# Ledger of designs, part 1: VH-VL binders against Stromal cell-derived factor 2-like protein (SDF2)

Scores and structures below are computed, not measured.

Target 1, 181 residues: Stromal cell-derived factor 2-like protein (SDF2), of Arabidopsis thaliana (Mouse-ear cress) (q93ze8)
Amino acid sequence: VEITYGSAIKLMHEKTKFRLHSHDVPYGSGSGQQSVTGFPGVVDSNSYWIVKPVPGTTEKQGDAVKSGATIRLQHMKTRKWLHSHLHASPISGNLEVSCFGDDTNSDTGDHWKLIIEGSGKTWKQDQRVRLQHIDTSGYLHSHDKKYQRIAGGQQEVCGIREKKADNIWLAAEGVYLPLNE
Positions, changes and structure headers below are counted from each chain's first letter, unless a header gives other numbers; Kabat numbers aren't used for antibody chains.
F is the ipSAE of ESMFold2-Fast. E and O are both the ipSAE of ESMFold2, at different seeds. Each is the mean of both directions, binder to target and target to binder. V2 is 0.75 times the mean of E and O plus 0.25 times the DockQ between their complexes.
[cut] stands for letters that were removed.
Atom coordinates printed by the task and the answers are left out, and those that the model quotes come from them; centres of patches stay.

## First folded at step 4 (VH-VL)

Design e10a (from e10 with light chain S30K S91D; framework fv_emicizumab_arm2)
Fold by ESMFold2-Fast, scan of step 4:
Structure e10a (fold): chain C 181 residues (1-181), chain A 121 residues (1-121), chain B 107 residues (1-107)
Amino acid sequence: as target 1 above (181 residues)
Amino acid sequence: QVQLVESGGGLVQPGGSLRLSCAASGFTFSSYAIQWVRQAPGKGLEWVSSISGSGGNTYYRREVKGRFTISRDNSKNTLYLQMNSLRAEDTAVYYCAKSPRFGELLYFDYWGQGTLVTVSS
Amino acid sequence: DIQMTQSPSSLSASVGDRVTITCKASQSIKSYLAWYQQKPGQAPELLIYDASNLETGVPDRFSGSRYGTDFTLTISSLQPEDIATYYCQQDYSTPFTFGGGTKVEIK
């Protein structure tokens, strides 16, 4: 299935099988912005992300997302953008990944380059991809480091500047908008 | 057994500087946020500053911002507070206090015994 | 900043009395409030965290409760060793803020 702009997707970390998750609880350290974690369950209403273009581009709803495109991911429930910056992540001390802004407020810290591994010119369900943050060059990253007292054993999500096996994600479940012309 | 031991307090004149230390033992130092909390003689508790486990994030009460610097040396299990441009209102017992969970700034489960800083007026 | 208003500032009670101390937050802090006990000349000690959870080793005569932005520390039967000043603290956001304290003395 083709992932188009406007589609709502769940991003699954390949190595751990956890989904990219957020809710309206802020980090107790770093930026104080809304936290982003890996969630172990299959059913999670807080793991849907809407694929959006960067403002001012020619992309429209229903268009395919090309390999190497710069995109934004909007958390469906809270309307905030997947974001990164030069703050330390709570467990590992890597780059903090948070949610920032709203429907009206977005900045370059919300911009991620989609890197499709292997073949294919456009983003499809279950393809191995990396998301590289434009401002920091950090790859969206997760690992088996868990927050001890967060329900369900949620995992740290952060950014690292090195390409590693732990940077691989798949678009798993979702509500996919049909491809248009 | 968690222990926090403050040192470095003393008498200084207004405008002077002082560096406090907090020696920690009994837990994985780099995994926990630690704070400085002060108490003026006969007064209540006042949060001063916090530092994340890695040292990458620091937080300050408005009145000390730019004058005080919190830091840590995780290889030595030691927390510091560098206090510059001291004022009479900075006179207090300074406690270091540990947050209970790694990666998070929360309530304080363990406190040191405190070190007295007196800024003469 | 979140303001924590604690009352009363002091109280005197007899051994065996039920003592109630109140703390009010200027905005919602959910249940992210701790209570500390400070005996004269000593460092504060944690009694209760997350509004109602008793810290290990603290006597069960101490309890905490929440109603909206109002928080209460209760000592069900005051003992001589409970002579101290009690402080509430919100850990919902920085800057962390404390109540003004309540000095408890025995008649």
Scores: ipSAE 0.000, ipTM 0.481, lowest interface PAE 14.3, mean pLDDT 88

Design e7a (from e7 with light chain K50Y; framework fv_emicizumab_arm2)
Fold by ESMFold2-Fast, scan of step 4:
Structure e7a (fold): chain C 181 residues (1-181), chain A 121 residues (1-121), chain B 107 residues (1-107)
Amino acid sequence: as target 1 above (181 residues)
Amino acid sequence: QVQLVESGGGLVQPGGSLRLSCAASGFTFDDYAIQWVRQAPGKGLEWVSSISGSGGSTYYRREVKGRFTISRDNSKNTLYLQMNSLRAEDTAVYYCAKGDYDILTGPFDYWGQGTLVTVSS
Amino acid sequence: DIQMTQSPSSLSASVGDRVTITCKASQSISSYLAWYQQKPGQAPELLIYYASSLESGVPDRFSGSRYGTDFTLTISSLQPEDIATYYCQQYYSYPLTFGGGTKVEIK
């Protein structure tokens, strides 16, 4: 199934099978912005992300997302954008990944390059992809490092500049908008 | 070895001001969010305010917003609560409480013994 | 704001009894709930975090569970030192909110 602009998706980390998750709890270290974690459950209502273009582009709802496109991911429930910057992540000290802004406030720290593994031209469900943060060059990354006392199995999500197996994600569950023709 | 010690409580007239302090030891102070939680005599626990480890983010319950200011001096391992325009309903024991390193809204693993603030006419 | 409704407000039980305290969230908070014990004249202490995880150093007679927005603290065999008021707290969203407390007394 095609992932189109306007679709709400869950991103699953290939190696851990955890979903990209956020809610309005902020980091206490680093930026103090809304936290982003990996969540082990498949029925989590806080794991939906709306695929959006960068403002000022010609992309519209229902258009396919091309390999190499610069996109934004908006957390459906809190309306904030998946974001990164030069603050340290809480467990590993890599690049912090957070949620920032709202429906009317977005900056370049919300911009991610979609990298499709292999020869695919457009983003499809269950396809192996990387998301590379434009400003820092960090890849959206997760690992088996768990938050000790507050997340009961939730895992750190961070950015790392090295291209590794631990930064492969799949679009898993979602509400997919039909492809425009 | 982790210890939090509150001070600065006392009796004050309505409309007055007090500054509470919380002296911390036994952990890397600037890595942790710290909270103020209060408890009116014979009543339950009520969260008041939180501050991130860096001091860059602060949060307040609605009823104290604009009257109370949370701050910290990481060089002194000390947390503060500046309380202005005090009301009778602010009467409570005020605790400082340490959050977790990772996502710091809680839970609160260490608490001080509290300092009593009494606002009366 | 997320309201935490705790019940009962007080209970009296005998040493060795199984004690159950409940807490209901007004909306989904996932498992972001903690339980605290406050003994008379003392500061609260953390017992349980993330609904069911036992804090280090807490006796294993304490346990927590979750079913939807309903949370339960259980003391499997009440001891004299367990005389206290118990509070649930959600840490899912600001403002942070506590339940009204449950006072546990020994008969």
Scores: ipSAE 0.087, ipTM 0.663, lowest interface PAE 5.0, mean pLDDT 89

Design e7b (from e7 with heavy chain I103F; framework fv_emicizumab_arm2)
Fold by ESMFold2-Fast, scan of step 4:
Structure e7b (fold): chain C 181 residues (1-181), chain A 121 residues (1-121), chain B 107 residues (1-107)
Amino acid sequence: as target 1 above (181 residues)
Amino acid sequence: QVQLVESGGGLVQPGGSLRLSCAASGFTFDDYAIQWVRQAPGKGLEWVSSISGSGGSTYYRREVKGRFTISRDNSKNTLYLQMNSLRAEDTAVYYCAKGDYDFLTGPFDYWGQGTLVTVSS
Amino acid sequence: DIQMTQSPSSLSASVGDRVTITCKASQSISSYLAWYQQKPGQAPELLIYKASSLESGVPDRFSGSRYGTDFTLTISSLQPEDIATYYCQQYYSYPLTFGGGTKVEIK
């Protein structure tokens, strides 16, 4: 199944099987922006992200997302954008990944390059991908490092500049919009 | 050894101003959120304000928003609370408390001894 | 705002007694709840975080539990040094809120 612009998806970390998660709990260290974590449950209403283009491009709702496209991911429930910057992540001290802005406010720290592993031209469900943050070059990354003082066994999500097995993600569950054409 | 030491409290008239300080030692100050929590004489604990490790995010209880400003100087390991337009209901012992490394809304594992602010004519 | 309702407001018990203090959240806070002990004339100290995890250095007679939005702090065998006011606190969302406190006295 094609992942099109406007689709709401859950991103599953390949190695841990945790989903990319956020809710209205800010980081204590670094930026203090809304936190992003890995969540072990499949049934989690806080793990949906809407695939959006960068403002000013020609992409429209229902268009396929091409390999190498620069995209934004909007957290469905809080309307904030998946974001990164030069603050340290809480557990590992890598690049902090947070949620920033709203429907009206977005900046270049919300821009991620979709990198499809292998020879695929467009993004499909269950395809192995990396998300590389444009401004920092960090890859969206997770690992089995758990937060100690919050509930639910949630894991750190951060950015790292090296390509590793730990920065492969798959679009798993979702509400997929039909492909245009 | 973690220590937090508050200072700057005293007697002030309604409408006046005070600046509280909290001197921190024994941990990497700029990695941790710090809180101000107050306690009116004979009453319970009441959260006042929070600041992230970098100082980039601040939060306030509704009743002090616009009157109080939380800030920090990470080069001096010091937290501040600038209190303006003080009211009788602001009378309390003010504690600074060390927050969580992971999250701004974490539990408070170390507290200072407190500094008393009395707003009275 | 999340309201934390703590009960009882005060209690009197004998040394060796089992003491229970309850705290109810007005909405779901998962397990994002801490318990603090404040002895007369002193600053509060963290006892329990994440509803049931004992802070380092806290005696094992203290324990915490959760059932839905109901939270309980238990002292299995009250000691004289446990004379204090106990507070619950939610750290699920801003504004951070405390319960009204429970004053524990020896009879």
Scores: ipSAE 0.105, ipTM 0.700, lowest interface PAE 5.0, mean pLDDT 90

Design e7c (from e7 with heavy chain L104W; framework fv_emicizumab_arm2)
Fold by ESMFold2-Fast, scan of step 4:
Structure e7c (fold): chain C 181 residues (1-181), chain A 121 residues (1-121), chain B 107 residues (1-107)
Amino acid sequence: as target 1 above (181 residues)
Amino acid sequence: QVQLVESGGGLVQPGGSLRLSCAASGFTFDDYAIQWVRQAPGKGLEWVSSISGSGGSTYYRREVKGRFTISRDNSKNTLYLQMNSLRAEDTAVYYCAKGDYDIWTGPFDYWGQGTLVTVSS
Amino acid sequence: DIQMTQSPSSLSASVGDRVTITCKASQSISSYLAWYQQKPGQAPELLIYKASSLESGVPDRFSGSRYGTDFTLTISSLQPEDIATYYCQQYYSYPLTFGGGTKVEIK
């Protein structure tokens, strides 16, 4: 199944099987922006992300997302953007990944390059992909490091500049908009 | 060895202003979010405001928004609450409370002893 | 805002009794719930975080549990030093909200 602009997806971390998660709980360190974590449960209403283009591009709802495209991921429930910056992540001291802004406020720290592993030209469900943050060059990353005081055994999500096996994500579940002709 | 010590409380007239301070020691101050929580005489706990470790993010309860300003001076390990346009319903003991390193909304693992603010004529 | 309803507002029990106090969230807060103890004339102290995790240094007679949006704090064997008011607090979203408190007294 094609992942199109406007689709709401769950991103699963390949190595841990945890979903990319956020809710209205800010980091205790660094930026103090809304936290982003890995969540162990599949049934989680806080793990949906809407795939959106960078403002000012020609992409529209229903268009396929091409390999190498610069995209934004909007947290469906809180309307904030997946974001990164030069603050340290709480457990590992890597690049902090947070949620920032709202429907009317977005900046370049919300821009991620979609890197499809292999020869695929457009993003499809269950494809192995990386998301590289434009401003920092950090790859969206997770690992088996759990927060002590965040409920549910949630794991750290951060950015690292090295391309590793722990940077691989799959769009596992979603509510997909039909592909435009 | 973690300590939070509030000061600056006192008696003020309605419409007046007051600045509270919270002096912190025993931890890396700029790594942690800190909150102000108040308790009216004989009543329960009520969250007032929060500030991130860097000072870049602040949050307020609705009733104090625009009247109170939370700030911090990380070089002095001190948190502040500037309270303007005070009302009788602001009368309370004000506590500063330390947030967690993972998430700053809570839990609050250390609290100061509180400073009493009385707003009356 | 998320409302935290705490019950009972007060209770009286004997030393050695099992005491249970409850807290209900008006909507789902997962396990983002803390319990605090406030002794007369003192600042509150953290007892339980993540609904059921015991804070370091807190006696093991204290425990917390969750069932949906219902949370309980249990004191398995009440001691004289447990005379206090107990508060639950959700830290799932802003504004942060506390329960109304439960005063625990010994008969």
Scores: ipSAE 0.023, ipTM 0.649, lowest interface PAE 7.2, mean pLDDT 89

Design e7d (from e7 with heavy chain A33Y S50Y; framework fv_emicizumab_arm2)
Fold by ESMFold2-Fast, scan of step 4:
Structure e7d (fold): chain C 181 residues (1-181), chain A 121 residues (1-121), chain B 107 residues (1-107)
Amino acid sequence: as target 1 above (181 residues)
Amino acid sequence: QVQLVESGGGLVQPGGSLRLSCAASGFTFDDYYIQWVRQAPGKGLEWVSYISGSGGSTYYRREVKGRFTISRDNSKNTLYLQMNSLRAEDTAVYYCAKGDYDILTGPFDYWGQGTLVTVSS
Amino acid sequence: DIQMTQSPSSLSASVGDRVTITCKASQSISSYLAWYQQKPGQAPELLIYKASSLESGVPDRFSGSRYGTDFTLTISSLQPEDIATYYCQQYYSYPLTFGGGTKVEIK
């Protein structure tokens, strides 16, 4: 199944099987922006992300997302953008990944390059991909380092500049918009 | 080892202003969010405000938004709460409270002794 | 805002008694609930976090449990030093909210 602009998806970390998650709890360190974690449960209403283009492009709802496209991911419940910057992540000290802004407030720290592993030309469900942050060059990354005082063993999500097996994500569950003809 | 010490409370007339301070020691101050929590005489606990370690994020309960300003000076390991347009219902002991390094704003593992703010009847 | 309702507001019990305090959230907060103890004239102290995890240094007579949006703090055998007011707190969503407190007194 094609992932098109406007689709709401869950991103599953290939190595840990945790889903990319956020809610309105901020980081207690670094930027103090809304936190992003890996969530162990498969049924989680806080793990939906809406695929959006960069402002000013000609991409429209229902268009396929091409390999190498620069995209934004909007957290469905809080309307904030998946974001990164030069602050340290809480557990590992890598690049912090947070949620920033709202429906009318977005900046270049919200821009991610979609890198499809292998020969695929457009983004499809269950396809192995990396998301590389434009401003920092950091890859969206997770591992089995767990936060303390959080029920369910939620894991750190951060950015690292090296390509590793821990940077691979798959679009798993979602509400997928039909592909435009 | 870890200590939080509040100061700056006192008696003030309605409409007046006070600035509270919280001096921190025994931990890396700029790594942690710090909170203000208040307690009216004989009443329960009420969360007021938080500030992130960098100072880049703040949040307030609805009733104090626009009147109170939380800030910090990481070079002095000190947290502040500037309180303007004070009302009788702001009368309370004000605590500063520390969480863990993690993403949670609570639970609070260390609290100061509190400083009493009395807004004249 | 998430409302936290504690019951009872006060209780009197004898040393050695099992004491139970309840807290109900107005909506789902998962297990993001803490319990605090406040002794007269003192600041609150953390007892339990994540609904059931005992904070370091807290006696094992204290325990917490969760069933849906219902949370319970239990003191298995009340001691004189346990005279205090106990508060629950949700830390699932802003603004952070506390229950109204339960004053525990010895008969």
Scores: ipSAE 0.015, ipTM 0.572, lowest interface PAE 7.3, mean pLDDT 88

Design e7e (from e7 with light chain K50D S53Y; framework fv_emicizumab_arm2)
Fold by ESMFold2-Fast, scan of step 4:
Structure e7e (fold): chain C 181 residues (1-181), chain A 121 residues (1-121), chain B 107 residues (1-107)
Amino acid sequence: as target 1 above (181 residues)
Amino acid sequence: QVQLVESGGGLVQPGGSLRLSCAASGFTFDDYAIQWVRQAPGKGLEWVSSISGSGGSTYYRREVKGRFTISRDNSKNTLYLQMNSLRAEDTAVYYCAKGDYDILTGPFDYWGQGTLVTVSS
Amino acid sequence: DIQMTQSPSSLSASVGDRVTITCKASQSISSYLAWYQQKPGQAPELLIYDASYLESGVPDRFSGSRYGTDFTLTISSLQPEDIATYYCQQYYSYPLTFGGGTKVEIK
């Protein structure tokens, strides 16, 4: 199934099987912005992300997301954007990944390049992808490093500049908007 | 050992100002969020304000927003709470509390001894 | 705002008794709940975090549990040094909110 702009998706980390998660618990270190973690459960209302274009582009709701497109991911429940910057992540000391802003506030730290593994032209459900942060060049990354104080066995999500197997994500569950004619 | 020491409390008239300080030692100060929590005499605990380790994010309870300003000087390992336009309902012991490395909002593993602020004519 | 309803407001028990204090969140907070102990004239001290994890140095007679939005602090065998007011706190979202406290006295 095509992932189009406006679709709400869950991103599953291929290696850990954890879903990209956020809620309004902020990091105690670094930026103090809303935390982003890997969540072990499949049934989680805080793991939906709305696929949005960068403001000022010609992409509209229902358009396919092309390989190499620069996108934003908006956390559905809190309306904040998947974000990164030059703060250290809490467990590994890599690049911090957080949620920032709201429906009316977004900056370049919210911009991610979609990289489809293999020869795919547009983003599809269950396709192996990487998300590379534009400003830092960090790949959205996760691993088996578990938070001690963040509840429920949640794992670190961070940015790392090296291309690794731990950078692979799949769009899993979602509310998929139909492809434009 | 981790230590937090509050100071700056005292008696002030309604509409007056006070600046509270919290001196920290025994941990890497700029890595941790710190909180102000208050307790009116004989009453329960009430969160007032939070600041991230870098100082880039601040949070306030609604009743103090615009009147209180939380800040930190990481070069001095010191947290501040500037309290303006003080009201009788601000009377309380004010604690600074060390946040968690993973979570800004808590839990609070170390607390200072508190400093008493009395707002009275 | 998330309201934390703590009960009872006070209790009296004998040394060696099992003491149970409850705390109810007005909405889902997952397990982002801490329990604090405050002895008279002292600052609060962390007992339990993430609903059920015992803080280092806290006696194992203290335990915490969660069922949905209902949280329980249990003292399996009350000791004289446990005379204190106990507070639950949600740290799921701002504004941070505490329960009203439970004063534990020995009869």
Scores: ipSAE 0.268, ipTM 0.748, lowest interface PAE 4.1, mean pLDDT 92

Design e7f (from e7 with heavy chain I103Y, light chain S30D; framework fv_emicizumab_arm2)
Fold by ESMFold2-Fast, scan of step 4:
Structure e7f (fold): chain C 181 residues (1-181), chain A 121 residues (1-121), chain B 107 residues (1-107)
Amino acid sequence: as target 1 above (181 residues)
Amino acid sequence: QVQLVESGGGLVQPGGSLRLSCAASGFTFDDYAIQWVRQAPGKGLEWVSSISGSGGSTYYRREVKGRFTISRDNSKNTLYLQMNSLRAEDTAVYYCAKGDYDYLTGPFDYWGQGTLVTVSS
Amino acid sequence: DIQMTQSPSSLSASVGDRVTITCKASQSIDSYLAWYQQKPGQAPELLIYKASSLESGVPDRFSGSRYGTDFTLTISSLQPEDIATYYCQQYYSYPLTFGGGTKVEIK
């Protein structure tokens, strides 16, 4: 299934099988912005992200997302944007990944390059992808490092500048908007 | 080892201003979020405001937003709460409390002794 | 806002008694709940975090449990030094909210 602009998706980390998750609990260290974690459960209403273009582009709802496109991911429940910056992540000391802004407030720290592994031209469900943060060059990354003082064994999500197996994500569950004709 | 010491409380008239300080020692101050929590005489605990380790993010309860400003000076290991336009209902003991490294909201593992603010004419 | 409802508001018990304090969240907070003890004239002290994990240095007569949005603090054998007011706190989302407190007194 094609992932189009306006689709709400769950991003699953290939190696751990955890979903990209957020809710309005901020980091204690670094930026203090809303935290982003890996969540082990498939049934989680806090794991939906709406695929949006960068403002001022010609992309519209229902258009396919091309390999190499710069996109934004909006957390559906809190309306904040997947974000990164030059702060240390809490467990590993890598680049912090957070949620920032709202429906009317977004900045360049919300911009991610979609990198489709292999020769695919447009983003599809279950396709192996990387998300590279534009401003820091960090790849969206997760690993088997768990937070100690939160429930459910949630894992750290951070950014690293190296391409590794731990930067691979798949669009798993979602509400996929029909492709424009 | 970890210690938080509040100061700056006192008697002030309605509409007045007061600045509270919290001096921290025994931990890497700029790594941790710190909170202000208040307790009116004979009443329960009430969260007032939080600040991230870097000072880049601040949060306030609705009733104090626009009147209170939380800030920190990491070079001095000191947290501040600037309180303006004080009201009788702001009368309370004000505690600073150390947050968790992982979460700004996390459990508060160390608390100061508190400083009393009385807003009365 | 997430409301935290504690019961009872106060209780009196004898030394050696099992004491149970409950806290109910108005919404799901997963296990993002802490319990604090405040002795007369003192600042609060953390007892339990993530609903059931005992903070280092806290006596093992204290325990916490969760069932849905219902949380329980148990003191298995009340001691004189346990005279205090106990508060639950959700740290799931802003604004942070505390329960109303439970005052524990010895008969």
Scores: ipSAE 0.048, ipTM 0.675, lowest interface PAE 6.9, mean pLDDT 90

Design s1 (from a3d with light chain S31Y; framework fv_acimtamig)
Fold by ESMFold2-Fast, scan of step 4:
Structure s1 (fold): chain C 181 residues (1-181), chain A 120 residues (1-120), chain B 106 residues (1-106)
Amino acid sequence: as target 1 above (181 residues)
Amino acid sequence: QVQLVQSGAEVKKPGESLKVSCKASGYTFTDYYMHWVRQAPGQGLEWMGIINPSGGYTSYAQKFQGRVTMTRDTSTSTVYMELSSLRSEDTAVYYCARDLYSSGWYEDYWGQGTLVTVSS
Amino acid sequence: SYVLTQPSSVSVAPGQTATISCGGHNIGSKYVHWYQQRPGQSPVLVIYYDSDRPSGIPERFSGSNSGNTATLTISGTQAMDEADYYCQVWDSSSDVFGGGTKLTVL
């Protein structure tokens, strides 16, 4: 299935099987912005992210997302953007990944490059991908380090500048918009 | 209307540093990334790195890591590329070029180029 | 490190079709962009995303990309098309340029 602009997807971390998750819980350190974590369950309403283009492009709802495209991911329930910056992540001290802004406030810290592993010109469900943060060059990353207090056993999500097996994600579940002709 | 105007030609000695400027006009400076690409005499294009003028964040080609620094001044809509520890192999025309998608995959407008000659 | 391979030169008679190849491992899975550089001038984008043409670029320019080869095609080649042509992809975290092809119109 094609993932198109406007689709709501769940991103699953390949190695841990946890889904990219956020809700209204701020980081206690660093930026103090809304936290982003890995959630172990497949049934989680806080793990949907809407695929959006960056401002200034000609992409529209229903268009395929091209390999190498710079995209934004909007957390469906809180309307905030998947974001990164030079603050340290709470457990590992890597690049903090947070949620920032709203429907009318977005900046370049919300921009992620979609890197499709292997072949294929457009993003498809269950395809192995990396998301590289444009401003910091950090790859969206997760690992087996867990929060006990702020996220109740959820895993740390952060950015690291090295390509590793722990940078691989798949679009697993979703509400996919039909592909434009 | 989009223009990228670079600083003038320079002559340097080995071991010195260079700093090239690129002044942007005709668009919102902070909405587009800026690449630096060089071209040695009679040779092809070589990518050096990219800067986001909004946050000032940078990514450099591995070959130049540790020698190159890219910065910007949002009040003057200018990006800078500084290259240290110059060698004769650094003789080239240096270009700034705008990235339409802020993704770093293609350059839609190019500056006029700055010739830098490194010789003893 | 990803490598793009281009022929160093291509010659064509006026009015004939010129084709410039850009070879890369599984390049059909990447988007290819093409630049034209006339002597003493800055590069100009002529094709982006394999086959899209910027405003102001003549319709005789077209592109394709599949398998291990991307191709820039110039139909009805004119003297003004004489230039160096470079293909380019984004690979992971960097731009990769081909070595360039000198197009001569004789």
Scores: ipSAE 0.005, ipTM 0.489, lowest interface PAE 14.6, mean pLDDT 86

